# VHH binders against Type II methyltransferase M.MthZI (mthZIM): the designs that were tried, part 19

Target 1, 355 residues: Type II methyltransferase M.MthZI (mthZIM), of Methanothermobacter thermautotrophicus (Methanobacterium thermoformicicum) (p29568)
Amino acid sequence: MKTTHRIYFKNSADMNELKDKSINLVVTSPPYPMVEIWDRLFSELNPKIEETLIDEEDGLRSYNLMHEELEKVWHEVDRVTAPGGVVIINIGDATRKIGKKFQLYPNHVRTIDFFFDRGYQVLPFIIWRKQSNKPTKFMGSGMLPPNAYVTHEHEYILIFRKEGPRQFKTEEERKLRRESAYFWEERNQWFSDVWTDLTGVSQRLNHKNLRKRAAAYPFELAYRLINMYSIMGDWVLDPFLGTGTTMIAAACAGRNSIGYELDHNFKDLIESRINETLKLSNEIVMRRINDHIEFIREKNGKYYSENYKFKVTTRQEQDIRLYYPRTYKKIKNNEFEFFYQEVNPKKERQSKLNI
Below, E stands for the ipSAE of ESMFold2; O stands for the ipSAE of OpenDDE; V2 stands for 0.75 times the mean of E and O plus 0.25 times the DockQ between their complexes.

## First folded at step 11 (VHH)

Design u1 (from p1 with T101F S102K; framework vhh_7n9e_1; at its last look DockQ between E and O 0.46; V2 from the best seeds 0.00; counts 0 for: pae O 12.3 > 2)
Fold by ESMFold2, look of step 11:
Structure u1 (fold): chain B 355 residues (1-355), chain A 119 residues (1-119)
Amino acid sequence: as target 1 above (355 residues)
Amino acid sequence: DVQLVESGGGLVQAGGSLRLSCAASGFTFSTDWMYWGRQAPGKGREWVSGISGSGEYTAYASSVKGRFTISRDNAKNTLYLQMNNLKPEDTALYYCARGDFKSRYFDYWGQGTQVTVSS
């Protein structure tokens, strides 16, 4: 098994390298309009934005102009997304004072409107509450009504589907779909409309169980979503690649990927993260199996994995197969081919015993 | 509370060296990639360097590669940036950070430490 991963260092408002209807899943987090750290980036894309923020102090106009820049990318996302494809956008609203006016700028609303108006089904999406101890910036009058403000603590994981449910018509496709299933307990955890910490560790567990987190936020977010909304061999796109998290997660999930990143300086970082990921990949993928084995010991599973012979809860879990990327080759500048090994749960238990 | 406190900045002649520190608290420091970024007057923040949780993997922006060295001491929850052969264009307010420059998952920046390179 092998996958292909490409990085284009350019503005993703133009994705001419990609053919129409070629992408199965988009997982991305864009620059957030009206969040101050992104002001310079948006102003460099459209100098009018700086004028509206500073000289005019017109928050609504700034918000609209920033979204117009993002919508250039969303138009390309629409073009390249295949029928039945899924577009997932992690975005937060911005709270900000412009001039004398404080308000929330509802980035999720503008994003939903874009895709809804273009015929996408808006699927049930996820409210994500980040774990943060940072004090709120905008309290208003604090303890004095009516001018105090609620603390804004969450982001959205918006989920859109193009042209209805994806169809799997060949036996080869159906087999790959069955092999890409997830465990029953993962499904129950992942398909919830509120996510609080993305570690898979219950908040009711004692502090010892919180020490060994499976992955840091960006990876676990992307990895979970990729497993939820794609099958092995699918093409995953991130038009705002950043530090490479979506690409790395796609590789660990056995999916192909394409990323766009404006800042070429991220090249060295992405390659360094790829090397770390390859060192850790078996552990990352095997955690899913290890967690399942611990889960199923307390539950009377009726079915067995055909490939690994441990108990599973449902018939749909019988064909699960998991692979980890073991090595890679650089095929072209900024293009990588990953080569895979199937997990071996029996071998892993033997090597842990040092026998 | 999560805190990132930068120190070690100052005025230095071109060709000189400085060592920046970032004291971290309020989170599990040893598991996350940590980063240095900088902001020159009138410019946006730019990424400078990153280091993996274990310290085994590092990365640098092309403008500083070969001159800057990132490191960390997980026992002391401290991130470092050794800056050698400094140039006037390195003049900026330097920040340490958790997460990438565009990620919204715990994008915390400290107050920063000023580095000014003359001549």
Scores: ipSAE 0.351, ipTM 0.763, lowest interface PAE 4.1, mean pLDDT 85
Fold by OpenDDE, look of step 11:
Structure u1 (fold): chain B 355 residues (1-355), chain A 119 residues (1-119)
Amino acid sequence: as target 1 above (355 residues)
Amino acid sequence: DVQLVESGGGLVQAGGSLRLSCAASGFTFSTDWMYWGRQAPGKGREWVSGISGSGEYTAYASSVKGRFTISRDNAKNTLYLQMNNLKPEDTALYYCARGDFKSRYFDYWGQGTQVTVSS
């Protein structure tokens, strides 16, 4: 088994490299409108945004203009997503003071409306709460009503499905689907509507004025979502690739990926991370296996995996196949291939005993 | 609590060198990619360099490639940036970060250290 990964350094508002209905899963986190750290990026896209923010102090206008820029990308996302495909967007709302006016800018609502209006099935989303050991800081008038504000410590993982449930028509696809199953205990954890276990390190943006803003897009978030809403061999798209987290997660999960990044300076960084993917992938697969083994020791599984020689909870888990990339090759300047090996729990245990 | 503290900045003439340090605490330093970024006056933050947990893999922005070297000492929980052949355009506040410097993937930033290169 192999997977292909492509990187385009350009604005994802134009994905002319991709055919219509060619993507099975989109997993991404855009720049959040009205979050100050992204003001420059948006202003570079549309100078009017800077004018509305700075000169006019019109937050609503700024908010709308920023979303117009994102919506250009979402149009392309819509175009390239296949029937039955899933679009997942991690996005946070912005709390900000513009001029003298403090308010929340509801990015998740604007995003939901975009896809809902276009006929997508809006699926239950996930609230991602970053565990902050920090005492809940009250903002506003302190202990005197009514001018205090509720803390904002969560982001949204929005999930949209295009044109109904995906259909699997060939035996090969059905086989891949079976092999792409997740463990019962993983399902119970991943398909919760609230995630609290992902270590979103609070971005203390040491900018004097920037409140502890939005949780980093962690590898685990992307990895879970990819396993939840795709099968091995699928194409995963990230229009906002950044440092390549989604691509790495896709590779680790045995999925193909395409990423867009506006800033070409990230090329070397992404490539460097690709190199480390081999080690990471093995660790992840081993962790999943070990976690299951520990889980099943406590639970009497009713079914048995012949491949891995351990019990599982459900019949659908019997065909689980976990692969990890063993090698990779750079095919083109912006294209990589990973070659996979299936995990062998017995062999891997032996190799650790001999280190 | 995660802490990143940058040091080593200062005033230097064009063609000169500086070495920045970042002291990390509050997390397992050796397992995480670490990054340097910078912000020039009136400009946005830009990525400068990254290094893997083991230090085996390094990456650089095109603007600094061949001039800057990123390194780390995991025993000391410290990140370094050796800056050689400095140019006036390198003048910026330099930040140490964990995660993606584009702020989509970064989870923590330091306060920064000022680097000023005089022509």
Scores: ipSAE 0.000, ipTM 0.257, lowest interface PAE 12.3, mean pLDDT 87
ESMFold2 (binder alone), look of step 11: mean pLDDT 83; pTM 0.838

Design u2 (from p1 with D100E T101F S102H; framework vhh_7n9e_1; at its last look DockQ between E and O 0.43; V2 from the best seeds 0.00; counts 0 for: pae O 6.5 > 2)
Fold by ESMFold2, look of step 11:
Structure u2 (fold): chain B 355 residues (1-355), chain A 119 residues (1-119)
Amino acid sequence: as target 1 above (355 residues)
Amino acid sequence: DVQLVESGGGLVQAGGSLRLSCAASGFTFSTDWMYWGRQAPGKGREWVSGISGSGEYTAYASSVKGRFTISRDNAKNTLYLQMNNLKPEDTALYYCARGEFHSRYFDYWGQGTQVTVSS
């Protein structure tokens, strides 16, 4: 098994390297309009935005102009997404005072409107509850009504589907789909409309029962979404690649990927993270197997995986196969090819004991 | 709560050195990639350096590679940036960050420490 991963260091408002209808899944988090750290990025993209923020102090106009810049990317996302493809956008609303007026700027509404108006099905999506150390909280009048404000502590993981449910017509596609299934207990955890277990806040380690995590947030967020909404061999796109998390998660999940990143300085970071992922890849993927083994000991599964010699809960889980990237090669033009090994729970367990 | 506190900034002549520190609390420091970023006056925030949870993997922006060294002490929950051969264009507010940097809104960030490099 082999996957391909390409990085384009350019503005994703133009993704002419990608053919129409060539992408199966988009997983991304854009710059958030009206969130202060992104003002200069948006103003570099459209100098009028700085004028509306500073000279005019016109929050609504600033908000609209910033979304117009993002919508250039969403138009390209629409063009490249295949029928039955899924677009997942992690976005938060912004709370901000412009001039004398404080308000929430509802970024999720504008994003939903864009895709809904273009015929996408809006699928049940996830409210991601997280607590972060934000530099500014807007409390308004504090303890005195009615001018106090709710603390803004969540983001959205919006999920859109283009042109109805994806079809799998060839036996090769159906085989890859069956092998790409997830465990029943993973579905129960992952397909919840509120996520609170990826807060990134305090993860206690018990010295008597020390646990070690193979991957950090935000990798787990991308890894879940890729497993939930794609199959092995699919093409995953992130038009706002950043530090490379979506690409790295796609590699660990056996998917191909393409990323766009404006800042070429991230090249060294992405490559360093790829090397770390290769070292940790077996442990990352094996955790799913180990968790399943523990789960199924407590439940009398009615079906069986011949691949891994354990029981599973549903018929759909019988053909699950998990692969991890064992080696890779770097190709000119920021392209990587990963080469895979299937997990072997007995062999890998012995290898861990020899550490 | 997650807290990141930067220190060690100041005024220095071109060619000089500074060492920045970032004290971290409220999360399991040793498992997370940590980052340094900076923001010069009138410019957007830019990524400077990153280091894996174990410290085994590092990366640098091209403008600082060879001059800056990122490190961490997981026993003390502290991130460091050794800055050598400083240039006037390194003048900026430097901040540390947890998680994904520069591709999305910071999930967790510090207040920053000012570095000013005189000609």
Scores: ipSAE 0.468, ipTM 0.815, lowest interface PAE 3.1, mean pLDDT 85
Fold by OpenDDE, look of step 11:
Structure u2 (fold): chain B 355 residues (1-355), chain A 119 residues (1-119)
Amino acid sequence: as target 1 above (355 residues)
Amino acid sequence: DVQLVESGGGLVQAGGSLRLSCAASGFTFSTDWMYWGRQAPGKGREWVSGISGSGEYTAYASSVKGRFTISRDNAKNTLYLQMNNLKPEDTALYYCARGEFHSRYFDYWGQGTQVTVSS
């Protein structure tokens, strides 16, 4: 088994490299409108944003203009997403003071409206709460009502489905689907509507001008979502690739991927991470297996995996196959192939004992 | 609590060198990619360099490639950036960051250290 990964260093508002309905899953996190750290980026896209934000102090206008820029990308996302495909967007709302006016800018609502209005099935989303060891800090006028504010410590993982549930018509596709199953205990964890176990670093950027939390897009977030809403061999798209997290997660999960990134300076970084991916992928697969083994020791599994020689909870888990990339090849300047090996728990344990 | 504290910045003449340090605490340093970013006056934050947890893999922005060297000491929980052949365009506040570095947002980063390169 192999997967292909392509990187385009350009604005994803134009994905002319991709055919219509060619993508099975989109997993991405855009720059969040009205979060200060992205003001410059949006202003570079449309100078009117800077004018409305700084000169006019019109937060609403700025908010709308920023979303107009994102919506250009979402139009392309819509175009390239296949029927039955899923679009997942990690996005946070912005709390910001513009001039003398403090308010929340509801990015998740604007995003939901975009896809809902276009006929997507809005599926239950996930609230991602970044655990801060810090006591809940209230904002505003202290202990006197009514001018205090509720803390804002979560982001949204929005999930949209295009044109109903995906259909699997060929035996090959059905087989891949069966093999792409997740463990029962993983399902119970991943398909919770609230995630609290992913460490996203919400540091208040102490820059005078950057009050707001830089959102981290952790590997685990992308990895879970990819396993939840795709099968092996699918094409995963990230219009905002950044350091390549989604691509790496796709590779680790045996999926193909395409990423867009505006800043070409990330090329070397992404490439450097490919090598690290090989090590990471093995560790992830082994961790999943080991976690299952530990889980099933405590549970009476009713079914048996002949492939991995352990019990599982459900019949659908019996065909699970876990692969990890063993090697990779750079095919073109912006294209990589990963070659996979199926995990062998017995062999892997033996190899660790010999080290 | 995760903390990153940058140091080593200052005023230097064009062609000169500086070495930045970042002291990390509050997390397992050796397992995470670490990054340097910078922000020039009136400009957005930009990525400068990255290094893997083990230090085996490094990457650089094209603008600094061949001039800057990123390194780390996991025993000391410290990240370094050796900057050689500095140019006026390198003038910026330099930040240390943990985890994924997006062009648009950062994971944890420090307060930054000012680097000023005079012509």
Scores: ipSAE 0.017, ipTM 0.353, lowest interface PAE 6.5, mean pLDDT 87
ESMFold2 (binder alone), look of step 11: mean pLDDT 83; pTM 0.834

Design u3 (from p1 with T101L; framework vhh_7n9e_1; at its last look DockQ between E and O 0.43; V2 from the best seeds 0.00; counts 0 for: pae O 10.0 > 2)
Fold by ESMFold2, look of step 11:
Structure u3 (fold): chain B 355 residues (1-355), chain A 119 residues (1-119)
Amino acid sequence: as target 1 above (355 residues)
Amino acid sequence: DVQLVESGGGLVQAGGSLRLSCAASGFTFSTDWMYWGRQAPGKGREWVSGISGSGEYTAYASSVKGRFTISRDNAKNTLYLQMNNLKPEDTALYYCARGDLSSRYFDYWGQGTQVTVSS
């Protein structure tokens, strides 16, 4: 098994390298409009934005202009997304004072409107409770009503589907779909509309829980979403690639990927992260199996895995296959090929771990 | 709460060296990639260097590769940046960071420590 991963160092407002309807899943987190760290990026894209922020102090106009820049990318996302494809956008709202006026700028609403107006089905999405870098900046009048403000401590993982449920018409596609199933207990954990288990704060409950966090939380977020909304061999796109998390997670999940990133300096970082990931990949994938084996002892499942002969909870889990990327090679351009090995729980030796 | 506290900045002549430290708390330091970034006056933040949780894997922006060395001491929950052969262009507020999903680049930033390189 082999997957392909490409990086384009350019503005994703133009994704001409990608054919129409070629992408099965988008997982991304854009620059957040009206969050101050991104002001310079947006102003370089459209200098009028700086004028509206500073000279005019017109927060609404700034917000609209910033979203217009993102919507250039969303138009390309719409073009390249295949029927039945899923678009996942992690985005936070901004709380900000412009001049003397404080308000929330509802980035998630504007993003939902863009895709909803273009016929996407808005699927139940996830409120991700993570600590904000600025969780208490705007309290208002504190204990005195009515001018106090709610503390803003969450982000959204918005989920959109293009043109109805994806269909799997051939025997080969149906086989890949069955092999790409996730375990029943993973489904129960992952398909919750509020995520609090990826807060980014240390959680040391016991020795066993420490071992369950081998992957950093940004990786785990992307890895979970990719397993939830794609099958092996699918093409995953991140138009705001950054440090490469989505690409690395796609590789560990046996999906192909494409990323766009403006800053060429991230090339060395992405390659270094790929090398680390390859060293950890067997452990990452085997953790899913080891957790399942522990779970199913307690559950006393009714069915068996056809490929690995441990018990499973449902008939849909019988054909699960898991692969980990073992090696990769760089291709002439910014393109990587990963080569895989199927897990072997009966013969796989456990790596020595520090605790 | 996640907390990142930078120190070790100061005034240095061009060609000189300086070592920055970042004390970390509130998360499992040893498992996370950590990063240094910087911001010159009037410019946006830029990525400088990153290091894996184990310290085995590192990466550098092209402008600092060969001159800067990132390291970490997981026993002390401390991240370091050794900066050699400093140039006036390295003048900036330096801060350490933790990574996040895609285009946010880095989830959490410290308050920073000023490095000023005189010509």
Scores: ipSAE 0.501, ipTM 0.828, lowest interface PAE 2.8, mean pLDDT 85
Fold by OpenDDE, look of step 11:
Structure u3 (fold): chain B 355 residues (1-355), chain A 119 residues (1-119)
Amino acid sequence: as target 1 above (355 residues)
Amino acid sequence: DVQLVESGGGLVQAGGSLRLSCAASGFTFSTDWMYWGRQAPGKGREWVSGISGSGEYTAYASSVKGRFTISRDNAKNTLYLQMNNLKPEDTALYYCARGDLSSRYFDYWGQGTQVTVSS
């Protein structure tokens, strides 16, 4: 088994490299409109944004203009997503004071409306609450009503499905689907509508030119979503690749991936991370297996995996196959291939004992 | 609590050198990629350099490649950036960060240390 990964350093508003209906899953986190750290980026895309923010102090106009830029990308996302494909967007709302006016800019609503209006099935989304060690403090006028504000400590993982549930027509696809199953205990955790266990603490930034809170897109977020909403061999797209987290997650999960990144300076960084993928992938697979083994010790599983020689909770878990990349090759300047091996829990345990 | 504290910035003449340090605490330093970024006045934050947990893999922005060297001491929980052949365009506030400095994939960074390169 192998997977292919391609990186395009360009604006994802134009994905001419991709055919229509060629993508099975989109997992991405765009720059958040009205978050200060992205003001420059948006202004570079449309100089009117800077004018509305700075000169006119018109937050609503700025908000709309920024979303117009994102919507160019979403149009391409729509074009390239296959029937039955899933689009997942991690996005946070922005709380900001423009001039004298403080308000929340509802990025998740604007995003939902875009896909809903185009006929996507809006599926239950996930609220991602980042764990903060800081006491939740409301903002505003102290203890006197009515001018205080509720704390904003979560982001949204929006989930859209194109043209109904995916159909698997070939035996090969059905096999891959069975092999791509997740453990019962993983399902219970991952398919919760609220995630609180992912790392990424909102850090208050003390720099005037930056957003007040740091955003995180952790590996685990992408990895879960990819396993939840795709099968091995699928194509995963990230229009806002950044440091390559989605791509690395896809590779670890045995999926192909395509990423777009506007800033070519990330090339070397992404490539460096690809080198680390081999170690990471093995660790992740082993962790999943070990977690399951621990889980099943406490619970009498009704079914048995012949592949891994342990009990499982459901019949659908019996065919689970976990692979990790053993090697990779750079095929082209921006194209990589990973070659996979199936995990052997017995062999892997022996190898650790010899170190 | 996760903390990142940068130091080593200052005023230097073009062609000169500086070494930045970042002291990390509150997390397992040795397992995480660490990064340097910078923000010049009136400009957005840009990525400068990254290093893997083990230090085996390093990466650089094209603008600093060949001039800057990132390193780390996991025993001391410290990240370093050796900056050689500094140019006026390198003038910026330099940040240490865990995660992507594009502000999409990072979770922590420091207050920054000012580097000023005079012509």
Scores: ipSAE 0.006, ipTM 0.304, lowest interface PAE 10.0, mean pLDDT 87
ESMFold2 (binder alone), look of step 11: mean pLDDT 82; pTM 0.826

Design u4 (from p1 with S52N G53S S54G; framework vhh_7n9e_1; at its last look DockQ between E and O 0.04; V2 from the best seeds 0.00; counts 0 for: pae O 12.9 > 2, placed apart)
Fold by ESMFold2, look of step 11:
Structure u4 (fold): chain B 355 residues (1-355), chain A 119 residues (1-119)
Amino acid sequence: as target 1 above (355 residues)
Amino acid sequence: DVQLVESGGGLVQAGGSLRLSCAASGFTFSTDWMYWGRQAPGKGREWVSGINSGGEYTAYASSVKGRFTISRDNAKNTLYLQMNNLKPEDTALYYCARGDTSSRYFDYWGQGTQVTVSS
C-alpha cells in the first residue's frame, strides 16, 4: 500500500492544480476573521480591510470583507469536492471590542450560510470545548446585570456534504470501505456533538505505560475526522495546511492528501513533523488495537476478526485492517510517497512482555 | 495561566551573536513543540524555528537555517535560540510561541525581546 502527499506553497484562492470533483474530504481550519492576529494577513490579501479596521464604525464591514476573502477559497473547495464528498471546517467565532462596542462576530454562521446557500447538506456538527487554552474573557460589568458577558470557550467543527450520500459501486470499493471501519467504542467516543476530550494534557492508561503516548493534540482532531469521513485511498484536502497536521494525520490513516500553505517557511517544519510521526507511527496506529483489546475483554463480543484474532462488537468491525506508514520518500519538491505495513497485534503483544 | 517570558535581546553589530531565552509556565512544557517567531518593524509576524518535545527534531525558516540553533531544557522549562552571524535583516521583536490546538499558525505569544542588528 502507498499514499501520495503534495504541498503547494501558494494562496488557495486558486487551486488550479486540482481537477474538478477530485477530492473526497476537506479537513481544514482557516484564519479566523476578526481575530486580531489575522488582521495583517487579511489586510495583505485586501488592503480595503486595513482601511475598515481603522474606522471604529466599520467592524461589520471588516467582518464581511474578511469572509469574502475566505469565500474565494470556499468556491475552490466547492469546485474540487466530488459528489458525496464531505467538507469539514474547524472555525471559531471572534469576540472583539471596536471602539466602545463589544460583540461576537459569528464566523460559523457566515460559513454555514455559504455552503447551505449552495445546496450542501449541513450534517450534525460538533461543538469543541477547548480546555487547554485560556479563553478570551470579556466580562462586561462583571457581577452587575445586564451588561455582563458570557465567556466564549468553544469552537465549531462544521460538517457539510455535497450532493447526497456517497455511493460505493464496485466490490473492490465496498471491500476498502469495510476495511476502513472503526471500532464500536471509537464510534461512541467520536460521533458526539460535543467534544471536551481533546486537550493539551496527556492521559495515560496506568502510570507505568509511558511508551503508549497518545498522538499529540491537535493530531487527534484531524485523525478522528479523517477516519470518520473517508476510506483508505481517499484524497483529503487542507487549503490552510499550516504546520501540516491534516497531511500527517491522513498519512497515518492511509489516505492521500493535498495541502496549500501560503508561507514557504513551513516546509522545513512540516518535514520535521513528518519524521517525528514516522518514528512513532506503528505505536500511534497500534494504540487503537490495544484500546480495543482492553475494551473487548470487558464485553462479550458476538463477532470475530479473523484478520487479528480478536472479538469485535458488531458485524461491521469484522474486516477492519490497520496499516501504518513505515517509510517515505521525497519525489520532487513538496511531494511525498508513504509506504505501509499492516499492524501485527501478535508481535505487539509479545513486545509487551518486555515492558 | 500560560506565560512565556522572553529575554536576551539587545543591540549587536552585524556578524555578532546573541542567545535568547524563553521561560515558560502554566502548561506542561515537556510535551509540546515550541517555536520562535519574530516581527520586524512594519511587518507581520513570521515563524523562525521549532523544536519537538524531546529536542530530537528541529526546523528552521530558510533565512536563518545554518545560523540559528533552537534548543530546550525541559528540567528548567526554558526554550533557547542561539543566533550567530547576525544580519541587519534579523532586526525584530522575537517571540517564543506554543503550538495551537486549532491548526492556526501560532495564536499564543510571549511579550517578546528586541534584537537590533546594526550595519
Scores: ipSAE 0.370, ipTM 0.776, lowest interface PAE 3.8, mean pLDDT 84
Fold by OpenDDE, look of step 11:
Structure u4 (fold): chain B 355 residues (1-355), chain A 119 residues (1-119)
Amino acid sequence: as target 1 above (355 residues)
Amino acid sequence: DVQLVESGGGLVQAGGSLRLSCAASGFTFSTDWMYWGRQAPGKGREWVSGINSGGEYTAYASSVKGRFTISRDNAKNTLYLQMNNLKPEDTALYYCARGDTSSRYFDYWGQGTQVTVSS
């Protein structure tokens, strides 16, 4: 088994490299409108944004202009997403004071409206609450009503499906789907409408030449979503690749991926991470297996995995196959292939024990 | 603020040993996977070893397998790397890295400690 990964360093408002209906899953996190750290990026895309923010102090106009830029990308996302494909967007609302006016800018609503109006099935989304070690500081007039503000500590994982549930017509696809099953206990955790266990770590990119703040959602976020809404061999797209998290997650999950990044300076970082990921991929798989083994010790599984020689909770778990990339090749300047091996829990345990 | 401070590096002869330490602060150390990486001059950052939160699972790069041992003391918020039978090719700046609590992937790196192995 192999997967292919391609990186395009360009504006994803133009994905001319991709055919219509060629993508099975989109997982991405765009720059959030009205979040100050992205003002420069948006202003570079449209100078009017800077004028509205700074000169006019018109937050609403700025908000709309920023979303117009994102919507260019979403149009391409729509074009390249296959029937039955899923579009997942991690996005946060922005709370900001422009001039003398403090308000929340509802990015999740604008995004939902875009896809809903285009006929997508809006599926239940996930509220991602980032655990901040910061004491919940009430902002505003203290204990006196009515001018205090509610704390904003969550983001949205929006989920859209194109043209109904995906159909699997070939035996090969059905097999891949069965093999791409997740454990019962994973399902219970992942398909919760509220995630509280993922920490949003602001990756301070120490690279002098890189944008100080890449909107990087955690690896686990991308990894979960990819396993939830795709099968092995699928094509995953990230229009805002950044540090390459989605691509790495796809590779670890046995999916192909395409990423767009505006800033070419991320190339070295992404390549570095790819190399590191190969070495860590086995750990991820082993972790999943070990977590399951621990889980099943406490629960009497009704079914049995012949492949991994442990009990499982449901019949659908019996065919689970977990692969990890063992090697990779750089085929082109911006194209990588990963070659996979199936995990062998017994063998892997022995290898770790240096026996 | 997350802080990782590496120590224990130095100059050693080929075949020698070093023990690196990484002091962690600013986060719940006991819940995170931790990693060692290294960067040789003119080369990219390379993964060396990883350990899960409880310490029962460890992983190593093929180049260091059998020679290096990763361990951790959660009570002390400290990560260790025992390096035995060092080779000139092990010369690098060694970094401690945190895995995201949820993702168990690299999300933060220390400043590093220099290891130099002479032939």
Scores: ipSAE 0.006, ipTM 0.218, lowest interface PAE 12.9, mean pLDDT 87
ESMFold2 (binder alone), look of step 11: mean pLDDT 83; pTM 0.831

